VHH binders against Protein DOG1-like 4 (DOGL4). Designs and how they scored, part 94

Target 1, 232 residues: Protein DOG1-like 4 (DOGL4), of Arabidopsis thaliana (Mouse-ear cress) (q84jc2)
Amino acid sequence: MSKMRNLVEEKFLEFYESWVIQLELYLHQLLIAHNNNTMSETELRHLISKLTTHHKAYYTAKWAAIREDVLAFFGSVWLNPLENACSWLTGWKPSMVFRMVDRLRKSRVVLVEAQVKKLEELRVKTKFDEQKIEREMERYQVAMADRKMVELARLGCHVGGESVMVVEAAVRGLSMGLEKMVKAADCVRLKTLKGILDILTPPQCVEFLAAAATFQVQLRRWGNRRHYVTHS
Below, E stands for the ipSAE of ESMFold2; O stands for the ipSAE of OpenDDE; V2 stands for 0.75 times the mean of E and O plus 0.25 times the DockQ between their complexes.

## First folded at step 9 (VHH)

Design z94 (from v74 with K101W I103S; framework vhh_7z1x_3)
Fold by ESMFold2-Fast, scan of step 9:
Structure z94 (fold): chain B 232 residues (1-232), chain A 122 residues (1-122)
Amino acid sequence: as target 1 above (232 residues)
Amino acid sequence: QVQLVETGGGLVQPGGSLRLSCTASGFTFSSYYMNWVRQAPGKGLEWLSGISRSGSYTSYADSVKGRFTISRDNAKNTLYLQMNSLQPDDTAVYFCARYSWLSGSTYSFDYWGQGTQVTVSS
């Protein structure tokens, strides 16, 4: 499916460039809101809703693309090498966002004890879900090795069209397994993001989202500058 | 050299329409995400709309969503902004701007046109 793979990569590359540019624009709005204490709760909630909708749009596009070609998301052409090196199952590692949350403990908009307790409970749950997915990936890799050995044995006994059918069935099975794991990882990401935003006040949500977007944008800039210097 | 030239501004009555054009030269226009921004008298820059390389993806600021439409013609190296239902507070200088991940500026724009004046007045 090389033609479909190339088409998926081309479409998602243009989508992702547009998505990250819009994220930079939202980051500018978040930084203005964070530095300006005069914005109403209604205005802050509207901005938070814009970011939430933006992240949902990413997963909607991603899940459509992985149904067509999940392998495009392993070593993605729309990400620079640094972004790819920092990826965990095709995206950010869920537990990493709690580093941004820890910054809020020392901000001028401090967390109350009840929020600290709920965030710790969410952190523990997120790490548990993350480890469960890591165990599933390990089982996938073991099963993939066993499956290939069985198929190589079958290919030794069957020649011609039967060999092609067996290989195609195996590739479909591998892709379906990866799609399931990627979607499971994305569900943990979305639950973690929603959980944090549900615990935080609107000003704290703005600060958290600004920190997360800043990291994502800077990681892209650092990686792109390194690539440019290395290959210029 | 990279050049962006905006045209199509002018004076219109409230509720009127204008179509702005931006002609690009000195670079591969079809390889860049392009934007429209404006600056009202005495105010900072306000981002209005953006469009992906092929035109497949567009984005709009809340202040103009439903009233303005961004489009591009890569064969003509031209970016467009169709402005409908114009209001007095749309009075501003309108700029065409090119996105670059290498830019350290706010919005990551590296090149801008000189702007075209739009005045909405009764």
Scores: ipSAE 0.552, ipTM 0.838, lowest interface PAE 2.2, mean pLDDT 86

## First folded at step 11 (VHH)

Design gb1 (from g68 with T106I; framework vhh_6qgx_2; at its last look DockQ between E and O 0.93; V2 from the best seeds 0.81)
Fold by ESMFold2, look of step 11:
Structure gb1 (fold): chain B 232 residues (1-232), chain A 124 residues (1-124)
Amino acid sequence: as target 1 above (232 residues)
Amino acid sequence: QVQLVESGGGLVQAGGSLRLSCAASGRTFSDYHMAWFRRAPGKEREFVAAISWSGGSTFYTDSVKGRFTISRDHAKNTVSLQMNSLRPEDTAVYYCAAGSELYLPISADEYDYWGQGTRVTVSA
């Protein structure tokens, strides 16, 4: 039986599907730019800015939506199960993006010593920020199991309008805590992306963004196709 | 909110030099990309030069490459534009801009904060 979608989920599903289509169009442009050494630095920078503006628009829309329903982003209806399984606090894990940079270094991208040093410094900072958020999430989960929450659950079992109000207040408090942590994780994601793009040259940024977009599109396509294999 | 104040404009003879400065006030200067744009009489505003939030990346429009140098001083919260070998075509009001985009912007619509401008006149 199909799950009933709320308004937040319906609106963000529509947004996300359009957003991914536009990402695929930008990926096409990135691949053309990668294969064409006649583009000026100005032209490359305009293309890179379009991609980063597109990514920033995703977070703008996300932050508006999580204000209304942060839980929609844990097991999202606009993502397939494979995409959801790959999520860390509602998105890509910041430290894992450096594996993509490492893959590019092994194949096509030549980095000078100064870039390698800056990327290592950024990787360490990103991991540190990531671990700080993981500790905060752990503390949040422990706090949810404390005596106060257990007492509220027991009160919610009693028949009466007062029990409903107490449960609703507790759920609202938990949602605000989750929203704060999701925004913190998104800030680490944005700072990591901003740092990588600052270190790489414009042609290297094009290769990185193309690889990232390709991975995201492939994950979506592979996850959608697995449905037929899983049910046979 | 970030406030930007330009200084260093004036009248100079062709071949001369000027150094523009932009002082930033507000919370965190080091998070912002900084740029200079200019508007010549009767023309639209155009990009001149930009420097990334870290100072690690710079970009210049072709007509100023090799003549202009953008730099930033995180301790003083300033960005500077050293303009050498000035030409009459460089005559414009120069604007300092700041933005928090993910990638160093070169389009005016990607910058959120603007100074009032400083006038540079290069006499033939």
Scores: ipSAE 0.666, ipTM 0.854, lowest interface PAE 1.3, mean pLDDT 86
Fold by OpenDDE, look of step 11:
Structure gb1 (fold): chain B 232 residues (1-232), chain A 124 residues (1-124)
Amino acid sequence: as target 1 above (232 residues)
Amino acid sequence: QVQLVESGGGLVQAGGSLRLSCAASGRTFSDYHMAWFRRAPGKEREFVAAISWSGGSTFYTDSVKGRFTISRDHAKNTVSLQMNSLRPEDTAVYYCAAGSELYLPISADEYDYWGQGTRVTVSA
């Protein structure tokens, strides 16, 4: 069954489609840079900055959208079921990116001991922050059956102006809590990314970002094929 | 909002040294990349050096490599530029900048806050 999309979903869908197209373009540039050893450090840094700015733009758009309707991101109609299944609090799992870093180590990339140490410290910190958020989310989910939600359930069975207002207020309250959780998760994502990029050299950053972008693009392609999803 | 105040500029002879300092206000100094830019008379502002939020990464323009060193002190909320072997072409107003990008930027438009600048004059 086709889901009805609200205005927030429609707008963000349009944004995301364009954003993914641009990501694919950057991926192409990253791959060229990775395979071309003629690029200067300055050129590499500019390329990295362009891509990271692109990522930052996603979160700017996301945060604007979640202020309007955070619930839209828990359905994420702009994602296929595979992408949604792999999502942690409306995005990628922060600790997952360290698997991509590990991939670098198995490639031609040589990480010095100091980098390995810093990456491990960051991994530990990231995992800790994830767990903290997960515990908070668990608490929140358990608390869903609080007095307000019980009242919501009760009132939801009735049609009336006042009851509708109460239900809407309750939903807004829930949404505010979810928004807080999503923002917290996004902060961990951004901090983790910022940390990794600080530890890696420019060529290593290019390879890492290429791997991440490839994974994202391929996941989308695989999911679309499996579920025959069309977003446009 | 971050305020930046530069100091340490002055007149120096070619081959001499200066140490510039930039003091940052605010509580989130450790979240910002810091950089030095300069503007020579009749020229556009140009990148000189940058240091990442953690201090673990630095980058320099080619003309100052081996002569200038950027550093930061998290405890004091300061960033410094040690300038050695100064040349007349290093004469400029030097600006401190702070940016919050994910990656250490080297372009001026990627920095959010700027100081008023400190003048460095290198005589022949």
Scores: ipSAE 0.881, ipTM 0.951, lowest interface PAE 0.5, mean pLDDT 92
ESMFold2 (binder alone), look of step 11: mean pLDDT 83; pTM 0.866

Design gb10 (from gb1 with S100D; framework vhh_6qgx_2; at its last look DockQ between E and O 0.96; V2 from the best seeds 0.82)
Fold by OpenDDE, look of step 11:
Structure gb10 (fold): chain B 232 residues (1-232), chain A 124 residues (1-124)
Amino acid sequence: as target 1 above (232 residues)
Amino acid sequence: QVQLVESGGGLVQAGGSLRLSCAASGRTFSDYHMAWFRRAPGKEREFVAAISWSGGSTFYTDSVKGRFTISRDHAKNTVSLQMNSLRPEDTAVYYCAAGDELYLPISADEYDYWGQGTRVTVSA
């Protein structure tokens, strides 16, 4: 049975579909750049900037949407079940991107010792920040059965104007906490990306971003095939 | 919001050196990429040099490579441009810029904050 979508879900679904299409276009350009050594450093930097700006645009849209309905992102109707299963606090897990970096090391890309060291430091920091958020999430989940939630449970069985208002207030309170956690997670994602891109050379950035984009696109394709998901 | 104030401009002879400085206000200096742009008389603003938020990466326009060095001091919230072997074509108003993009930008439209500029004049 198809779930009824709210306005936030519909709008973001439309946005995300367009965003993914553009991502695929950038992926194509990255692959060309990676396979063609004729591009200048300036050209590579422009390409990288275009893609990273695209990523930033996603979070701008996301943050606008979560202000309206953060709960929409915990269902994420614009994602297939596989994508959702791989999601950590409504997005990719920050520590996962270091697997993409590892791929670089196994490829023709040579990382100098200084880069390896910096990447390791960043990995440690990222993991630490990730764990901190997880602890907060655990605390939040444990505390979920607070007075407001108890009230919600109690009133949820009753129909009335005042009861509805209380329930809505309780849900808003929960949503605010979730929004905070999601934003925190996104900040770690963005910081991690910013850090990696600072450490890598332009050609290495292209390869890294291509790998990341490929993974994202393929995950979507695999999930869609498996579950016969149609978002349009 | 970040305020930027440039200093160090002046008149110098060809072959001479000059050091520009930009002081940034605000609490999040370490989050911003910093860059220098310049505008020569009758020309458009052009990119000169940029340094990443960490200071670990730099990029220069070809015309200044080997002559100019960009650096930053996190403790002082400053970015500097050491200009050596100056040429008459380096004559311009130099602007400091700050941006918080994920990647070190080299385009002016990707920088959010700008200084008022400092004039550099290189005589023949």
Scores: ipSAE 0.883, ipTM 0.951, lowest interface PAE 0.5, mean pLDDT 92
Fold by ESMFold2, look of step 11:
Formats: C-alpha cells, sequence, structure tokens
Structure gb10 (fold): chain B 232 residues (1-232), chain A 124 residues (1-124)
C-alpha cells in the first residue's frame, strides 16, 4: 500500500533519489581508493572531504524539510520498509557505528594504542549523549500523554469544532518537540562521525567510509529486491 | 559568528623565523578546524597548513613540511604558525581560516571564515 504524498515528501523523495545515486558513485571511488596504494595523502583527503560534504548536504536538506513536516521522516516514503525498520530517531543509531569500526579493526585496519584509547573515549561520550536523548524522548512522550491527551478526550466527547483546535495545537506541540529531538539525534550522529574521522588516518577514513556506504547501499538493494523475487 | 585577526607578519631575512598568530572570537572556537593559506604576488591563494578542531591532526603542504609548525591554544582561542628557515618564495599575504566541516579541509572553499591577512616578506 502507498501513501498519498504532500509537497515536502515529493521534494525530499526527489532529493534523496539523486543523493543516493551520487553516494553510489562515491562508493565506487572509495572502493578504488581502498584497493589502490598509489593515491597521495592529498588525494585521499580530497575524496574523504567529498564524502563528508555529501553527508552534510543530506542533513542540510533534511533539517530544512523537518521544519516543514518532521512527521514525514517517521516512516519515510523515500525509504523501503527495511530501511525504515532500521531507524533510530530517523537515522542510524550513533553508538552502533563503533561495531563497524571494531569489525574493520579485526580485518584490515590496524589501530595504534593512542587511537584505541581515543575511540573508547568517544564511544563512551556517544553512548552518554544517545541515552540522554532517549530519556528526554521518554519524558516528552509521558508529558504529552498526561496533559493534552486527557484534555482532548474530555473535549472530544462534546465539541467537534473546538476539538479540532485542541488537536491541531497538540499536533503542533508534538511536531516542535520531535523536530528538536531529531536535530539533537542528528547532531550526535555528526559529532560521532567528526570524532571518528579525526582519530583515524586518511587511509583508515577511506576504509571506514567505504564500509558505511556499502552498508547503506546494501540495505537499500536488499530491501528493494523483495519486489523482484519470484518463486521457481 | 567567528572573527579572525592575524598578526606577526613583517620583513625577515632568508633563513630567519617568524611566528604568525590568529586570534579567534566566537562562542565555539574549539569546534572549528583552523588553517593557514597564503597568496604570493601575482599568484592564486594556496594551502599552507591545517590543524583539526581537537588539535589531534595536522597537515602541511609539501613545500613547508619540516619548516612550519601549526598549533592551537584553546584557552587563548588562538592558532599559530611557527615559520622557520624562511625562503624568498615564502613571501606572501598569509590568511587564517576557520571551518566546521566534518573532516579537516585542505581546500579554501571548505572554510567559511577568513581573516584579513598579514604580510610576510622574505628578503634574499
Amino acid sequence: as target 1 above (232 residues)
Amino acid sequence: QVQLVESGGGLVQAGGSLRLSCAASGRTFSDYHMAWFRRAPGKEREFVAAISWSGGSTFYTDSVKGRFTISRDHAKNTVSLQMNSLRPEDTAVYYCAAGDELYLPISADEYDYWGQGTRVTVSA
């Protein structure tokens, strides 16, 4: 089943489709750099910067869109159901990225003791910020159910026109709170990424970004493949 | 949001040293990567050195490696460029730059805030 799209959803769907196509092109470049030992540090840094600029462009577009309709980012029409199911507050869970770093460390990436120490400090900080957001979201949900929902139930029994006004105010309050929480979560994501890229060497950053892009592309491909699977 | 003021430029003989300083004003200086760029007479602006927001990463253009050292002081909100073994080809206006990109930039278009520049002249 499909949902009727509003202007915000249509515009962001168009943006996201082109954004993912460009991410796939950068993935090809990352894989070449991953397998190529002739690139200079300057060349690696330029490639890394292109990837990080591309990611910032996503958040710039997202933050503009959530000002118009934050609810569009909960169950997004531009994501398949698998992609939507893997979301924590409209994106990847910040603390889980350290599993990716751990797996790279076991296979191809050699980290020195100083890097390991800094990564552990960042992991702890990221988890702390993540838990703070989770607790604030829980408090917000409880507060919304306590005051406004009881009032809506009372008013909805007797006055239809006045109930519409109260429902609209409750939805605006929810929307404002959700926008704040989504931006806070995105800031933790960006701060975590910024920290990881500062700790890793340029070749290690290429390997990390390649793994992240691969996961995102695979998740999209696997989720979309269900429409092409047939019995035989 | 961020204002940058360079100082420490001047005239120096080849083989000499200068220390450039960049004073930053702004609420979150520690969130910014900092860099020095330079423009020689009749030439385009070029990257010299950069230091990450944490101070944990630095990068230098090849022609200055081993001669220049970039450092930052979060307490004073300053970035410094120690320039040793100066050569006539180091003659330029030196610009301090700041940016909040995810990754330490080495391209001028990735820096949002710029100082007015300080002139360094190295005589033969």
Scores: ipSAE 0.677, ipTM 0.860, lowest interface PAE 1.2, mean pLDDT 84
ESMFold2 (binder alone), look of step 11: mean pLDDT 83; pTM 0.866

Design gb12 (from g70 with S30E; framework vhh_6qgx_2; at its last look DockQ between E and O 0.94; V2 from the best seeds 0.80)
Fold by OpenDDE, look of step 11:
Structure gb12 (fold): chain B 232 residues (1-232), chain A 124 residues (1-124)
Amino acid sequence: as target 1 above (232 residues)
Amino acid sequence: QVQLVESGGGLVQAGGSLRLSCAASGRTFESYHMAWFRRAPGKEREFVAAISWSGGSTFYTDSVKGRFTISRDHAKNTVSLQMNSLRPEDTAVYYCAAGSELYLPISADEYDYWGQGTRVTVSA
């Protein structure tokens, strides 16, 4: 059954479709750069900056959208079921990217000892931050059966103007808590990405970003094939 | 808001040295990439050097490589540019900049805050 989409879902769906198309274009450029040893450091840095700016734009749009309806991102109609299943608090799991870094190490990329050490420190920090957020989320989820939610459930069984207002207020309260957690998660994502890109050389950044983009694009493709999802 | 104040400019002879300093206001200095740009008379503003938020990465324009060194002090909220072997073509107003991009930027439009500049004049 097709779900009725609200305005926030429709707008973000449109945004995301365009954003993914642009990501694929950047992926192509990254792959070319990775296979082309003639590109200067300046050129590589410009390419990296373009892509990272693109990522930043996603979060800018996301944060604007979640202010309106954070719940839209817990359904994420713009994602297929596979993508949603792999999501952690409405996005990628920050610690996951270290698997991609490990892939680099197993490839032709040589990380010096100092880089390895810094990456490990960052990994530990990222894990710690993730766990902190997860604990908060668990607390929040357990607390859902609080007085307000019980009242919401009770009122939800009745039709009336005043009861509707109370229900809406309760839902807004819940949404505010979720928004806070989503923003916190996004901050960890951005910090982690920023940290990795600071540790890696420009060529290594290109390879890392290519791997990340490839994974994202392939996950979408696999999920679409499996579930016959059409977003447009 | 971040305020940046440059210092250390002046007149120096070719082959001489200067050390520029930029003091940043605010509580989140460590989250910003820092850079130096310069504008020579009759020319456009150009990138000189940048240092990442952590200080772990630096980048220089080719014309200053080996002569200039950018550094930052998190404790003092400052960024410095040590300029050695100065040349007349290094004559310019030098600007300090701060940016919050995910990756260390080298383009002026990717920096969010700018100082008023300090004048460096290198005589022949």
Scores: ipSAE 0.867, ipTM 0.943, lowest interface PAE 0.5, mean pLDDT 92
Fold by ESMFold2, look of step 11:
Parts: sequence; C-alpha cells; structure tokens
Structure gb12 (fold): chain B 232 residues (1-232), chain A 124 residues (1-124)
Amino acid sequence: as target 1 above (232 residues)
Amino acid sequence: QVQLVESGGGLVQAGGSLRLSCAASGRTFESYHMAWFRRAPGKEREFVAAISWSGGSTFYTDSVKGRFTISRDHAKNTVSLQMNSLRPEDTAVYYCAAGSELYLPISADEYDYWGQGTRVTVSA
C-alpha cells in the first residue's frame, strides 16, 4: 500500500509543512537583515533567536514523534526523495555544515584569526563525534546480524509462532537502537550549531542562518520539481 | 533542578562600585548562558548583561555599557557583574538567570532558571 501513512507520519507531515512555511518567512527576514546595515545589534540578536527557537521547535516535535515511531524518520513521507537522499541519520550531516561556512568566507564573511582557530577546533570535534556515532552504528548492526543468524538457525528459518517472537524482539531492538543513534546525531547537530553561533558575530550569524535556510528551501524546491511540473 | 544564588547587593553612593555574584548549583554550568536582569521600583524587569556558555560572547544594554562588566568563572560555577560608576537610576533588584538556548538570549522569556534577586540601592 504505497500511500498508506500511520498516525505518526500524518501528524508529522502536517507539522513539517507548517514548519517549512514558517522557515521561509524567517528566511525573508534574514535576507532583509543581510541587505540592511541599519539594524542594531539588539535587533539582529532578536532575529537570530527567532531562527534558533524555530529550529529547536523542530527537534522538540521530532523527538516526541521518534518516541512513537523512529522508523518514520528513515525515508520520511514529508520529505521528497532528494531530501531523503541527502540525509545522514535523519538530518543534515554535522561535518558538512563547515563547507557552508567555508563558502561564506570566500564571498562576503570576513573572519578574524581567533574565529578561524575556534571554527577549526569545532570542525575537528564535530568530525570526531560524527565518526563515533558511525562506529557505534556499525557495532549495532553487527550485533543485530549475529543475533539474528543464531535465532534463525535455531528456528530453521520457518515462519511460525516461535519465529514471530524472534522477529518482534529484533524489531524492538532495532527501534531502540535507532532512536538512541538519531538522538545522538541530533545532539551533535545542535552542539555544532550552538558552537558556530557562539563563534560568529551577530551579522555573521545572520548570513550563516540565511545560507542554511536557503539551502534547505532550495533542496525542497528542486526535489519537488520532478513530481509537480506541468507543461505550459 | 538548577538553583541560582545571588549575593553582593547593598547600599552605595552614586559614583561608587559594587560587585554582584551568582553561584550556580549543579552539573553542566559550562552549558548555560548567564545573564543579569534588573527591576527598578514600579517598573518592569529589563535586560542588563549576558555572557555566553563559553564566555566568548558578551552583550550589554546601552545604559550600562562601559560601566558594568560581566564575567564567569568555570571553576567556581559563578557569574559576576562588576558595577562601576553607579547612578541612582541603577537602583533595582538584580536577578541572575541561566538558559540553555542555542543562541545567547537577551529576552527574559528565553531564560529557564532565575535567582531570587539581590537589592542594589544607589543614593544621590
């Protein structure tokens, strides 16, 4: 049943559609601030806080939904195939965000040496945490495969009452492990974002957040064109 | 879960100095942004100063810039507000606040934990 959605998927689809619309509205405010150098530091900080609060709201909703159905976040119905293909453990890959910072440095953002040093330290820490998660995921997959092989050998790979219990236990184990890994990945994402925003000045934060929101919106628009194009 | 205890308030003459201190109880002090807010008699609470979780960023309201200095001590789990060149309009109850937002907050509603306040009175 190609289009059937469970309750978690339906609720999060509605949430995500609204969340993206609001992100686009904040992006317009960021672009105005980017082109308007008459805004005070106080005004810039309020705008930055609106964006970060909006991102925090996404994770609040996500973590509530994951408690009910983590598998919904692998191949999500609220994302197009391009968005899903670009995901690393249900979201943007933490280490890749630094390529966006590097591109901003080449165009408009001037960073002092102290900022560059702090950003490099954060990049190294982020990559280390990312690799740790990948190693844990590999160990988890190996442990699940070993357990599954033993249980299937005992049951002769024949479907019956006893094999249903083995499958149910494997599904529960997979879901628990995946929830742990997704939350760990989200924590790396949030720590990386928090670190970047602490290093950058308020005008630099506006430019970074605008670039990040633009990328997310464009990824959605480009991926959607395959499915909703009509001839004129 | 987190308790904040302010100290250092009192009476001081205009032009004088005072140092406020805020002790944070519990683990993960290094994860919190810290701020001072104040409430003058008959007025609403207003932002004074904030320092980021790392100590790398500070922000001050215009009326205290150059006179007040916020600092934090990771080893002692404290944040301080050095108040110099005090004026009668600085008279208020000063509150210490802590928050775990992604970005250093300057609005009171973004801070999760609050102290009970310490009174500062600046006489003419």
Scores: ipSAE 0.640, ipTM 0.853, lowest interface PAE 1.5, mean pLDDT 85
ESMFold2 (binder alone), look of step 11: mean pLDDT 83; pTM 0.861

Design gb13 (from gb1 with L102F; framework vhh_6qgx_2; at its last look DockQ between E and O 0.80; V2 from the best seeds 0.00; counts 0 for: pae E 2.002 > 2)
Fold by ESMFold2, look of step 11:
Structure gb13 (fold): chain B 232 residues (1-232), chain A 124 residues (1-124)
Amino acid sequence: as target 1 above (232 residues)
Amino acid sequence: QVQLVESGGGLVQAGGSLRLSCAASGRTFSDYHMAWFRRAPGKEREFVAAISWSGGSTFYTDSVKGRFTISRDHAKNTVSLQMNSLRPEDTAVYYCAAGSEFYLPISADEYDYWGQGTRVTVSA
């Protein structure tokens, strides 16, 4: 049986499809800039700003949507199963981006020692922030389990409207906690991206953004192809 | 809210040096990209130099690259522009600007806070 979608899911699906199409258009511009040695630093910086604005627009839309229904972002209808399987708190794990930086360093991108040191410092900071979020999530899950046990005990004492209100309060508490955690994770993602772009030169930023966009587009295409074939 | 006050302008002979300073108010100074713009007589305001929020990235317009150096001091909440090998065409009112955009901006429209300006005159 197909999953019924709510209004939040329908709206964000439309947004995300459009957002990915625009990302693909920016990817084309990034690849041209990467292969064209005639672009000025000014032109490269304008292109990088377009990409960062596009990424910020994603989070602006996401944060508005999670305000309405954070649970829609756990197993999202606008993502294929492969994309969903790669999620950590509704997105890519922030520290995972450094694997891409490492791959670029081993291929074409030459980083000076000062950049390497700054990237390592940022990697440590990002990992620390991730672990802090993971510890907070663990404490939150324990606190919610304890609250659920108290609520279940009270439910056994009465069968009507008071029990429904207790369950509804627990669900609201869970949703607010998840929204907080998702926003915290997104802030780590944004801080990490901001830091990387500050350390890299504009040509290196173009190469990094092109690689990131390529990965995201390929993950979506590969996952859609496999999923579509298995269900067609 | 950020308040910016420039200083260090004046009259200097061609080939000379001058150091501009911009004092910023508040503890959020480290959140802002900082830039210098200038307006020459009869011309529109143009970008001169910028430094990122962390100090890790700088950018200069071509006509000043190699002659001007932008720097920032987070402890003193200041941004400076060291201007060497000055030319008559550098004559302008210089403005300090601060912006909170994600990536270091080079367009005036992307800067939210502006100083009052300090005049630099370079005599032939």
Scores: ipSAE 0.482, ipTM 0.776, lowest interface PAE 2.0, mean pLDDT 82
Fold by OpenDDE, look of step 11:
Order: sequence, then structure tokens, then C-alpha cells
Structure gb13 (fold): chain B 232 residues (1-232), chain A 124 residues (1-124)
Amino acid sequence: as target 1 above (232 residues)
Amino acid sequence: QVQLVESGGGLVQAGGSLRLSCAASGRTFSDYHMAWFRRAPGKEREFVAAISWSGGSTFYTDSVKGRFTISRDHAKNTVSLQMNSLRPEDTAVYYCAAGSEFYLPISADEYDYWGQGTRVTVSA
């Protein structure tokens, strides 16, 4: 059965489809840059800036959307089941990107000791921040069975004017809590990315971003094939 | 909102040195990349040097590499530009800039806040 989509879902789906297409274009450019040793540092930096601006645009759109309906992002109809299964609080898990960094270390890229140290420090910090958010989320999920939710459950079978207002208020309360969690998670994502890009050289950034984009694009492709998902 | 105030400009002979300083207001200095730009008479504003939010990364325009050094002091909320071996072509108004992009930007349009500038004149 086809799921009914609300306006927020429809709008963000359209946005995301376009955004992914652009990401694939950037991925192509990153791969060219990675294989082209003739590109200047200035050119590499411009390319990196373009991509990071693209990512910034995603979060700008996301944050606008979650203000309207954060619940849309916990279904994420614009993602396939595989992508959703790999999602942590409506996005990629921050600590996952260090696997991409590890890939750099195993490639032709040579990280100096100072970089390795800084990356490790960042990894530890990222893990700590993730755990903090997870604890908060757990607390929230346990606490969700509060008075409002109990009232919601009680009134769920009795639809009336006053009952509807109570239900709406309860849902708003839940949404505000979820929005807070999502924003916190996104902050950790952005801090982690910002940190990694600060530590790596421009060529290393290009390789890292290419790896990350490749993973994202491939995950989408694999999931679409497995579940025969069509978004358009 | 961040306010930037440059200082240290002046007249210097070719081969001389100057140290520019930029003081940033606000509580979030550590969140911003800092940069120096310059505008010579009759020319457009051009990038000179930038330093990342952490201070761990720097970038210079080719014409100043080896001569200029950008640094920042988090405790004092300042960014500095040490200019050595100055040349007449370095004559310009130097501007301090702050940006909050994810990656250290080298384009003027990626910086959010600007100082009023300090004049550097290098005589032959």
C-alpha cells in the first residue's frame, strides 16, 4: 500500500532528489580531482568549498523542514529502507565517517603523526558526544510514556473537539523533544565534518569527501535495487 | 554579530616589515575562520591569507608566500599578519575578515564580517 505523504514530505522529497543529483555531479568532480595531480591547491580548495556549501544547503533545508514537521524525518519517505536502517537520528552516524578516514590511511595518502593524533582526539570527542545524545534519547524515549502520552492513549479511541486539542498538544510536545534531539545530532555531524576537514590537507579532503559521497550514493543504489524503490 | 578592527598599518620602506593586527568582538571567535584581504589603488579586493578556526590550517596567495605569516590568538580574540620583505606592490588597504563556513574559504563572498581596513604603504 502506498503511504500518504504530507506537504513537508513531498517538498523535502523533491528537494532531496535534486540534492542527490547534484551530489553525484560533485562526486564526479571529486574523483577527477583525485586522479588529476595537476590541479592547484586553489582549485582543490574551491571544489571542497563548493561541496561543503552543498552540504550546508542540505542542513538548511532540513532544519527548515523539521520546524514544520520533525516526524517526517523519522519516516524519511525520500530514503529507501536500507538508507533508513543505517540512519542515526535522521542522518548518518558521526563516528561512521572515521571509517572513511581509515580508508585514507590504507590508501596512498600519508597522514603525518600530528594529523593522526588530532584525528584520534576528534574521534574520541565525537564518540563522547554521540553517547551523550544517545543517553538523552534513551531518557526521552523512556519518559515518553508521560502523562500526555497516557492521555493520548486514553483519548485515542474517542474523537471529539476537546480530545483532539489534547492529542495535538501531546504530539507537539513530542515533536519539540524530537526536534531537539535531531538538532543535537546534526550539530555533532557538522562539528565532526568541520574538524576532519580542518585536519586534512586539500588533497586528503578531496579523497575523504569522495569516499563519503561514494558511500552515500552506493548505499542509495543498493537499497533501491533491493527494495525496488522509485521516488519519482 | 562580530566587529573587526584592524591596526598596525603605516608607511614602510621596501624590504621592511609590518605587523597587522585585527581585534574581534564577540564571544564566538573560535568558531570563525579569519582572513586578510587587500585592495590596492585602482584594483579589486584580493585574498591575501587565511587561518582556520582552530589555527591548524593556513593558506596564502602565491605572491606573499614565504613573506607573510598569518596567526591567531584565541585568548585575545585577535588575528595577525606578519609582513616581511615588503614590496611596493604590497601597498594596499588591508582588511580583516571573519567567516563561519565549514571549510576554510579563500573567496571574499564566503566571509561574513569585515573590518574597516588599515592602510599599508610601501615606498620604493
Scores: ipSAE 0.833, ipTM 0.927, lowest interface PAE 0.5, mean pLDDT 92
ESMFold2 (binder alone), look of step 11: mean pLDDT 82; pTM 0.843

